# VH-VL binders against Large ribosomal subunit protein uL10m (mRpL10): the designs that were tried, part 8

Target 1, 224 residues: Large ribosomal subunit protein uL10m (mRpL10), of Drosophila melanogaster (Fruit fly) (q9vpl3)
Amino acid sequence: RGKINIQRPKAPHYERARVVAVTQPKYPELPKAKSCFKTRAERTQQQQENPYNEIIAREVRNWLDHSRLVAFFHLSSITADDIFRVRVQLHKQNLHLKSYGSKIIEQAVKNTRYEAIVPLFHSNHCIVFSPDPEKTAALLRIVRRVPQMVLLGGIVEETMLSRNQLVAYAQMPGLHAVQAQLVQTLSQAPGHLIQQLQAHQNSFVQVLDVHAKNQMNEETPKST

## First folded at step 1 (VH-VL)

Design a39 (framework fv_anetumab)
Fold by ESMFold2-Fast, scan of step 1:
Structure a39 (fold): chain C 224 residues (1-224), chain A 119 residues (1-119), chain B 111 residues (1-111)
Amino acid sequence: as target 1 above (224 residues)
Amino acid sequence: QVELVQSGAEVKKPGESLKISCKGSGYSFSSYWIGWVRQAPGKGLEWMGIIDPSDSYTRYSPSFQGQVTISADKSISTAYLQWSSLKASDTAMYYCARQPIYDYSLDYWGQGTLVTVSS
Amino acid sequence: DIALTQPASVSGSPGQSITISCTGTSSDVGSYNLVSWYQQHPGKAPKLMIYEVSKRPSGVSNRFSGSKSGNTASLTISGLQAEDEADYYCSSYAGSNTYWVFGGGTKLTVL
């Protein structure tokens, strides 16, 4: 005589159905949940083509292209309260602290003049944007009390500046005053200011030259 | 040429007050922080605190908070470290050092001020 | 009074390479890339050798290099010379309450 459970009509039918399903290779039915899964390779490929990353990358490119001041920071471990306090202080000065993933930054700057900055974002980072380059001094004054944020460099008026050059730029009087002085010097005497700045701050001499040209074009158009 | 020059050695009795100085030259004094570091005889370095001369912002090590006062006078490019009442345990070499705001190192150091407190 | 852990002494021969470790916690060395190394000869003020973990100030020999892995920072001195014999101190940012801490120091003997 057998066990009582073996005599149950339901149990034998269940076991037979399971065996038949396993041994029938010509009808590979997957549960709906399994059919929704992709292979690891397909999942990785779809992640690379995420349309939201493309949209955010385009936003980052727009910030880079339309901001006259961009500063890049390495970000060490920082509390939510501390970063919030920094964001508030920066916002009062029209400085916009943004944090984006490294892949998004790479997508944003790929095939642009900013492509060289990609290595800066191999670790935790944040970026500060502003339409006003005169706010560089205010930016550095706020950030210097946040040692978790380490200045790497920046872009001022489309000119890439190292950390030391950006610090030097922040110590200068307002760009308008410097431009006015430069224009005055160039019209009366040799470019003493340009020569001095060229010796100490090569990158931002180009900024002053561009603005001096704009000032001269507005006040005394360059003769053809 | 960046230089930090500290005041001369001091010999004091317990309970006396003392103020030592650190004068910076060859750079924009208000653009850099000044830190103070203590070294007891035959011992290692201990960070005491720091000051931003541009606005007199200070930070102290918890071990030295309330035991010393750090101050600065940017008009004469000088930082100070002060005790209201010295103890024998304050016997040490005291260094001032310049700290760039952006790299947080102590890049140039004073020669040190030896403070000896004995009865 | 809080100190980072350094070996009390390390020794090497001229021309060799040595490494000095500086071990902290996740709240200091592990959290921040703000580690500096200082060299102190007897009777003299300390000199900055490395800052921000791996950067050298102008005038410091490229024989000195710095690195960090987890909670441990390291100073490596290659091509040891007699003048390298000194005490070496690490320092790290330790958060807004403590601010900075030094290691206990390592005596390097050459020979």
Scores: ipSAE 0.013, ipTM 0.500, lowest interface PAE 7.4, mean pLDDT 77

Design a4 (framework fv_anetumab)
Fold by ESMFold2-Fast, scan of step 1:
Structure a4 (fold): chain C 224 residues (1-224), chain A 119 residues (1-119), chain B 111 residues (1-111)
Amino acid sequence: as target 1 above (224 residues)
Amino acid sequence: QVELVQSGAEVKKPGESLKISCKGSGYSFTNYWIGWVRQAPGKGLEWMGIIYPGDSRTRYSPSFQGQVTISADKSISTAYLQWSSLKASDTAMYYCARHGYSYGTFDYWGQGTLVTVSS
Amino acid sequence: DIALTQPASVSGSPGQSITISCTGTSSDVGGYNYVSWYQQHPGKAPKLMIYGVSKRPSGVSNRFSGSKSGNTASLTISGLQAEDEADYYCSSYTSRSTYVVFGGGTKLTVL
C-alpha cells in the first residue's frame, strides 16, 4: 500500500473526469409520456414480481441443485434447426440444453452461492445441465462442432470452474474420486505441499456426494 | 438398432480364470458408460462396476473391487469382465448394460452370460 | 446385500391398479431424483420402464407411472394385464460408496 504504480501511469484526463463525474449531482430521469398521471401506480406495477417468473426461477434452482455438471455458454446466431440437432446430440449423453432469460437467472441465483454467474448472462447465452460429471468430455466434443456455442465456464461437483479448468477436468482420465479431487485442486489456492491425490475412494466419494446432496437438498431455507 | 451382445455361457471349476465379453453396436461405443450387473440364482440384481470406453475409466462397487477387472477395447466396441480365480460363489447370470438417460440408469441391456462354477 | 427395500411380492387382478414401493434413505431415493424401475420376465434381461423417478422411455406403455415421496419411490401399473407378470426392480444413485444400488425385487402376480 502507498506505493506508486510504476507499471501503468495514471491517466490524468480520466482521473479529472472521474472526480468531476462523482461530484456531479444526479439528475432525475425525464418522466415517460404515459406516466404523467399514473407515475406512482405504474412504478408500483413495474416493481411487482411476475408469479410465472418465480415458478421458472424455482425450476432453474432445481436444475442447479440436482446437476453435478453445469456448463455456461455464450450463444451466437444459430437457426432453430441447428440448435434442435445439438439438443438431440446432447440429450443422448444425458446433457440438457436450457435457455432462460437473464432476469429469471438473476432471480434464481440471487442470494445463493451461484450469484457470481449473473454477469455471464447479460448477453446471449445457454446452459447445459447434467447429473453426470463424467459427461464433461462428451459435452466438449459435441460443442467443438458447434462454433455458435462458446464455453464460458461451469460448475462441476458443486465447484465453480473457469473455461480452462473445465477443459482440464475433461482431459484427465481417471476414476470418479480422482476427477473429484482434481476439481478441488483446480478450485483452491496453490497447495503443492503434502497433498493426497486420491483419498480412500469410498470415504472420499461419500464425503463429496454428501456435500453435493446437502447442497441439492437446501430448498427449505429462505432464499430471499 | 442399439444392441449389446454378450458371449456364451461358461462352465468353470474353482480357481480357473475367465473373461466374458459384451459387444456394443448401433451407437457411438466410446460415448457411453458400460455397466456390469450380477444376478445370483434366485436372487436380485447387484451392480458390479462401470467403464467409460473412450478412456477406460472404471468405477467398482465396493463388494466387487479387487474381485473382478472391467476393461474395454474401443477398436472392436467390446467391454470385458474378468476373474483371475473363480469361486463357487461367482455362479450367476452376468449382464452388461449401457448407461443412459439419467445418473445411474441403464437403458439397453445385453442378453446375459450364465457363469457356472462347480467342482 | 439388499440396499433398497421392496415388498417380496404383490398381486392384482386384470384391469386393476397395483403399486410397488421402493424405500431407501436420504443418501439415495430421498436425496436425488435418479430412481429407475426395471421389468424382468423369467429367463430374460431387465427392461427399463421408468427413469428419473417418473419419466418413461420411448415404447413403454403409459399404464406404467412413477412417483416419489420422501425416501419412498413407487411404481404404479394401471389396467393390469397378464403380460405385466414379472419381477420389478427399483434402482437409485447412491452416495453410500456405490454408484448405483438396486432394490431386492418384487414379484408381481396377475391373478
Scores: ipSAE 0.000, ipTM 0.429, lowest interface PAE 15.4, mean pLDDT 75

Design a40 (framework fv_anetumab)
Fold by ESMFold2-Fast, scan of step 1:
Structure a40 (fold): chain C 224 residues (1-224), chain A 120 residues (1-120), chain B 111 residues (1-111)
Amino acid sequence: as target 1 above (224 residues)
Amino acid sequence: QVELVQSGAEVKKPGESLKISCKGSGYSFSSYWIGWVRQAPGKGLEWMGIIDPSDSYTRYSPSFQGQVTISADKSISTAYLQWSSLKASDTAMYYCARHTFDYGSYFDLWGQGTLVTVSS
Amino acid sequence: DIALTQPASVSGSPGQSITISCTGTSSDVGSYNLVSWYQQHPGKAPKLMIYEVSKRPSGVSNRFSGSKSGNTASLTISGLQAEDEADYYCSSYAGSNTYWVFGGGTKLTVL
């Protein structure tokens, strides 16, 4: 009965389907017979050469170019109901939660100054975009209620910041000029930033590795 | 003074309903989550569930989902734990605890506990 | 249903150091840096001693320290004092299926 809510019995099902569709990568249709006989390497190579990956990568670059706030999160397993609530709360604050495959992120940031972030996305992840850096405090307030989302760091006014630096930025009183100055001050040690972001990511590697292996073992022996 | 004050001890019979309370004072009640933790006689701590008083958002341990109801009234800074029908195995000490829900998710302030005894 | 594994008891002498282990799985202790430790004296509510694996709240002695390696978290108490005699519980976030779990508890005796 937890699936049926008196106030919203139909909406949760529709929103669940929509969330899946929004996060799903767009790939060309593969012939049914051929897809069943392709090796993993052949399927991976075909996906790498997929022209739709470049379209999605361009979408990601557009988000990066037009967002003055970008926050990176490690994402643990989360229910459709929980992610729906988070997306709704974020959207009300002009914060846009997006999920993209690691290869698409790599293609999007390749040959940009943000290429160094690619290792952060080898695990399950999501990104929040906003054109308004003043929303950093609202973002952190919302995600504090979502233990499945662990802040890794982000980009504010085109400057890469660690988790602690983003928290410090969020605590500033609402003077735009003072906040911009703080961003410059906090970003003065770029060599240390990637190490700090990487440290936060490492704790979650085992769960995703075990989950992926369990899913492979569960799926691969099935023959239909 | 920052504290959580729980309601007094209860003695009930199986099948009876019960609602116990946890009142916060000295801090912004809706700014922190309230969790409930059970401790059966001579046993360890068991996390039951949590509520965000700002919007009444709740999550339950799988062991307690459907067994209890957690609620809160932020206007009086009080959280509640409720049973529709008690059983003898519900005999335990029940603690409420203030919970931070960020990278530092932990219980930083605890109520004194409410002893619930269910016997025929 | 899931609980973290702690030794039932540990003992030490005043001035000595002891360590209490807390073993979970890759889905809790191994995945998250969200391990906390609680001290409980007989008839009293638990008190937070360590949070986020190794951090101390204000007012907790620096004799208490925490660490984690793989699926095992550890609480170390140095310079043991009689007042340290209590039950100690670890807790960890255990993912969106379970949320938080506690260890079975360790009774510390100061000889």
Scores: ipSAE 0.007, ipTM 0.451, lowest interface PAE 11.9, mean pLDDT 76

Design a41 (framework fv_anetumab)
Fold by ESMFold2-Fast, scan of step 1:
Structure a41 (fold): chain C 224 residues (1-224), chain A 119 residues (1-119), chain B 111 residues (1-111)
Amino acid sequence: as target 1 above (224 residues)
Amino acid sequence: QVELVQSGAEVKKPGESLKISCKGSGYSFSSYWIGWVRQAPGKGLEWMGIIDPSDSYTRYSPSFQGQVTISADKSISTAYLQWSSLKASDTAMYYCARLEPYYTSFDYWGQGTLVTVSS
Amino acid sequence: DIALTQPASVSGSPGQSITISCTGTSSDVGSYNLVSWYQQHPGKAPKLMIYEVSKRPSGVSNRFSGSKSGNTASLTISGLQAEDEADYYCSSYAGSNTYWVFGGGTKLTVL
């Protein structure tokens, strides 16, 4: 009862936000007195006060600390059945697909060397963890079938890599020493790498924005 | 060096079966997908389908679904394109090409296999 | 399946710049930054010239550049040379039902 059931026990953060956004008018600072919905600020404050966020943030930190491979993805609209199939395929390769809210990730990486990744998670996202960096090639093969998952970058052996660097790493033979040298050679200053990762994310958002504008123009065609 | 080597030219009659091959070398064969692209005489390129050699997962263009079968044998780094019953309209050059992970591009191409179907 | 629209032919003289357009829809070129360009000389297999809209593989001259605006991608060749005379094809990812589509091709004549 997933896809058809209108009432889920607990809606995912992104799904809940989507429903609220659709039903709530967008005004920068104007209060909606006639609306019984909480403002974005009030919702943000409730999220900050949720004690479960701290527990989940500790779980995320544990995954980061014990994983030698971490891959970050932008996630487009995907059905529960489709994502479940992807999780099963990944799990068979000791790859663990996790989805966490942006606030939880921010709390998890705050005051750590990975704090700079937070901007990658301002849109819909998911993360794949593995204790085995040799599984990078298997990960990319599986994800090629899932057009809704777009690789943004990752962390291999505690080194942040861009999408292209991670693809290059996956193509190396199973020679750990050679792969380690490649990771060191490809690694860049965290600031520059984050700029590259954000550029990929911004390009994707720009494509979605262009599509949305095309839809608006199609609805109201202009003759002059 | 990365190389895709295809089987030699074929001359067939309508109704005959055919299987052509594409052998990869110089890279991890199971780490890339293999696509098949058709080019009819004097015409442009047309996408047919793709296979992931790691588990034989296939996808076909709507125009070629049910018309051909794509397969692969990862133990010998070879992909195949097969017809159960050829038609004269199948006369074309057939290319195999390696797809970069992530649906980005066909970065290396085979030399092509010319298939001629006539009575 | 749906083909991308390219002009049948373009021409230029050595040293000039030319541009080839590739027009699709919001479900392919407009939705994805996964546009590639291929060069094909007579009797030869295609060669990848541009991938992901604007990126060049190793060994491809920087005279070749790619761009995209809305549903139209463009290949620009600057400092045109005789060896550039070939057929050029664009391709785009078109979603999980179709995967890849190709343009009809453009014949570039030099001289």
Scores: ipSAE 0.007, ipTM 0.468, lowest interface PAE 11.4, mean pLDDT 76

Design a42 (from a4 with heavy chain H99Q G100Y Y103S G104W T105Y; framework fv_anetumab)
Fold by ESMFold2-Fast, scan of step 1:
Structure a42 (fold): chain C 224 residues (1-224), chain A 119 residues (1-119), chain B 111 residues (1-111)
Amino acid sequence: as target 1 above (224 residues)
Amino acid sequence: QVELVQSGAEVKKPGESLKISCKGSGYSFTNYWIGWVRQAPGKGLEWMGIIYPGDSRTRYSPSFQGQVTISADKSISTAYLQWSSLKASDTAMYYCARQYYSSWYFDYWGQGTLVTVSS
Amino acid sequence: DIALTQPASVSGSPGQSITISCTGTSSDVGGYNYVSWYQQHPGKAPKLMIYGVSKRPSGVSNRFSGSKSGNTASLTISGLQAEDEADYYCSSYTSRSTYVVFGGGTKLTVL
């Protein structure tokens, strides 16, 4: 005891061991021995392949597959309490507000028609899913009172619609058959819709690139 | 009524070029993907590739990448499958089919185009 | 290439039920709900019978049903009829570079 103090006037071995034990994580950390022997190519591949992202991407694809209404929003700064209130209002109308990381969305929509929407999700975003396309009007009524949520576009009956087309769809009263016919009519220029959505993305990406204090220094061209 | 109508049967020699067509009607042609599926005589179905006519985006199976070209002309609601130089192994029935862009299934199929390549 | 495993043939008598299996991996059948089934009569184009594992398009008899357990999807045909005699193909999306894979096909014979 005294001998330890004379040789090294710092916390004794016992006290140091106790502090380390107290701060030790309850759940074990992953071993790191094998990672030290990976090549740069293997590290890059490991960064590209995240098992949890793949599992969640499958969940996102399941939502896309089972939803007849999908709406994409830019999300400005909003309090946890405010977004919770919005989720509750949406849920009462069978509208499900979800938020996913941009990498997960990219994995979910890769090799689909929706691949072009990936740049929309490089900033704060959220998606609303519903099995009922008749709820589009209810959705827009609810979000109109939430200025932090800005409608970017959506998918109705597997048809990609711009913001203006989705608003037009919401204003139509009628039977499901009449509404489906309208969706077909509104979707008669799919190339223009994608171009319009990408123009908004490019403008948004340009603004983000100019003001970025992160790694977002790229603008995505219209490449497959 | 949704319908996909393919061009007629072709008999070609090895080394010749060929372009077969698939015309869609009864729906918004530029709103759906068109896939191409090959079936060699007495064999099963093989997916070749897909095109979105609205912006001409394509994806190919690795087995067919560089072997064929898929294109579309949205002004006449027609998709195409093209070879620059045919081989005897290209002898097969070729189907076009409308594909949903989120679910990867084919709901309406063309009647098929038989391509025979022999010397 | 054939990525999904189906039995080469299956047979049944009129009025019976038969099941055709389609086995893949976690990168296709096991990982996604994008399994579809097609019926092909000799000399004809394939016809969609089931999509999204278990969904039946309008115009397809309710005798046809689909299911999935793990890496294996199944097509069940109840009340077997002579016109059901055909080749049946399963298909799935895959996260691998091939995007879409088909099964080898199953010839259904109605005895």
Scores: ipSAE 0.005, ipTM 0.447, lowest interface PAE 13.2, mean pLDDT 76

Design a43 (from a4 with heavy chain H99L G100T S102K Y103G G104Y T105Y F106M Y108V; framework fv_anetumab)
Fold by ESMFold2-Fast, scan of step 1:
Structure a43 (fold): chain C 224 residues (1-224), chain A 119 residues (1-119), chain B 111 residues (1-111)
Amino acid sequence: as target 1 above (224 residues)
Amino acid sequence: QVELVQSGAEVKKPGESLKISCKGSGYSFTNYWIGWVRQAPGKGLEWMGIIYPGDSRTRYSPSFQGQVTISADKSISTAYLQWSSLKASDTAMYYCARLTYKGYYMDVWGQGTLVTVSS
Amino acid sequence: DIALTQPASVSGSPGQSITISCTGTSSDVGGYNYVSWYQQHPGKAPKLMIYGVSKRPSGVSNRFSGSKSGNTASLTISGLQAEDEADYYCSSYTSRSTYVVFGGGTKLTVL
């Protein structure tokens, strides 16, 4: 009927943005295989294709096909509120932060040029999509303030780039055509892109593993 | 037995349209990419483009983008290469090949379709 | 498109070993382990001889071997035989706007 607020903020819009931003469920990581019972269950699951996974994989392929910028991140422990703030900030720049399970990513990129990215997603991860490759600089500026998100690499104009190549691309001024030529030049740099991306992720995971082990050792003092 | 069988040789005049075919058998057609390779008389292999029949995604080599159309009909396990208007420079042997995503290699090749364009 | 670089021709005598090189960039040969080699006899379709840099399909003689160092892949044929006389093409995955790039081809003559 009447106004209930003296002043009316656009709070419903904020709540709607939050709901829209979180469109897909977060998949829990499956526990390690320990028994023949689990092995048999896995064989049964393989015999029965999950149609839900195919629908989501198709969505991922659609994002890959329509995005001229795709960036891959390792995601360490981060609160729901923090990631929501990052997602909103990215969305203002036409950058779309998405999270998908490793099996969904594998299914989406199977039989594509991008299948080589699958190993990057064996731990917590997220992907940022954009139709505009000029937003790479804006993306890196935003993510620089989020230490929980570690850039692994990406795809610009259908060309896979390492972390360092993406940083270099973001620093290039000029027209889209000039930047595309520079992407080609960067992709010709010495080194193995997939191996470099895997090494970066493995190094980061190893550092986290050492830190976790040190924490456990301090909490469990050993004494005769 | 896994096999790719291509349509027979074609003789055409410049300006005519043409559609050649590549039929797969002995495997799941929708689970493999099909690539098209051109070989002009006495020349090397040229990559033209690729299609994934499961969802009809295509990618073309820059030299062939806009010059040809690659398509597939998964109901009959057949891929196609099509020209709207042939040129004398299109005279070549055309191969289709099955590409495996796990290694990006072509393990099965069609026998080839010879296309001759002359006035 | 720029093709991978192969020598135009190589020759050898029966029983000898020969090597064919295939040079690319860090976006293809140097960046990935997806190099394959194809043999083509006159008038016939190409045949896969090596994939994944060094792996042989079933039915391919162990006289054929592959290797890679930096941006250059190599096909080595040992115990050369008359039937090895053919054109040889290297191919690699590429991170560019196509999945595949071919070498220019090498004509092997067995003297």
Scores: ipSAE 0.000, ipTM 0.432, lowest interface PAE 16.9, mean pLDDT 76

Design a44 (from a4 with heavy chain G100S Y101F S102Y Y103G G104S T105P F106L; framework fv_anetumab)
Fold by ESMFold2-Fast, scan of step 1:
Structure a44 (fold): chain C 224 residues (1-224), chain A 119 residues (1-119), chain B 111 residues (1-111)
Amino acid sequence: as target 1 above (224 residues)
Amino acid sequence: QVELVQSGAEVKKPGESLKISCKGSGYSFTNYWIGWVRQAPGKGLEWMGIIYPGDSRTRYSPSFQGQVTISADKSISTAYLQWSSLKASDTAMYYCARHSFYGSPLDYWGQGTLVTVSS
Amino acid sequence: DIALTQPASVSGSPGQSITISCTGTSSDVGGYNYVSWYQQHPGKAPKLMIYGVSKRPSGVSNRFSGSKSGNTASLTISGLQAEDEADYYCSSYTSRSTYVVFGGGTKLTVL
């Protein structure tokens, strides 16, 4: 089936159907402020109890395999209209905003080098995928105007990067050589990357508990 | 201590199938890529392809795509290189080696498996 | 003919310095800092000597150093010793579908 030399499958087909359904002409009532979170949480719960959990996990692995840029975000309360506008802006830049349940993420990344990211996804979250790592700067430009999305870290060219490392990568767009050199430099501290991602999640939780808005991603001082 | 141990030398006839192995120990096998490198007698190194054992993702050099199959069994920390039908031109030393991603160095190497294909 | 270009042979005397070149394109050596150098003695597996153009793994002598200018990477061995006599291969990451490309190899003779 297919061509022997085709190594990467196309993006999941049902995502296009979802976009078309949302853009169809009609006059719906204004959605409840948190209805998108409720419907996603309920659907995710049903999928976790469904034998199709592996199908969705396989889709997540497919997105990871197809994407040279993956960015992880904490997602605070946001209206359906606001998140839809963000999805449209991202899509124009070949950036694909996805949301999956934590159990599905765990199943997708178990026994891979990315398994350590699982603790990041025990609350509301979303992931942005792109086949083009040069779009990292465009991604950060779009999300800086969306305070409900807090960058936790990501994966660029199969290398896990902290929030600060992703920001540094975004500051050198336009040269494949320069971007690859940055990823190489950042990948030489791999033992710290998982701790940085976990520290960012823990620091963010602590800030939320104290009713603070610290987005500086404080790292734990301990080394690997 | 990181170690890659390869299967023993093989002597085969043209048209026969073969599967050689590379067993990793002393590290988390599923967290690193395993690459395969070919060296024909008296010739240089040729990169064949890689596998990520955690999810079995593979990438091949175009010259080896369709000629060999790379696979892994993470339950026994072993990667494999397989031919469905050997040719005399497949006579070579085959090395497995570890790297963290395809842009990183091949940092630890197996001892090599000599494959001789003759009639 | 996909290999990076290396001289077939280089020679030097004990105590001298020699340099081995590795020439590619802007899609590999010139485009990225993912150049590695391997030493291979007869009958043995290759050993990583340099990675990331200029970095040495633990246990590799400081007599070995790497550099890059444009599309050409270089391995320099100072204070040549008899045990340095071996084949040396460069490799590079490439943005092309081949992912990794090796040089043709250089035989170092210590006379």
Scores: ipSAE 0.005, ipTM 0.426, lowest interface PAE 13.5, mean pLDDT 75

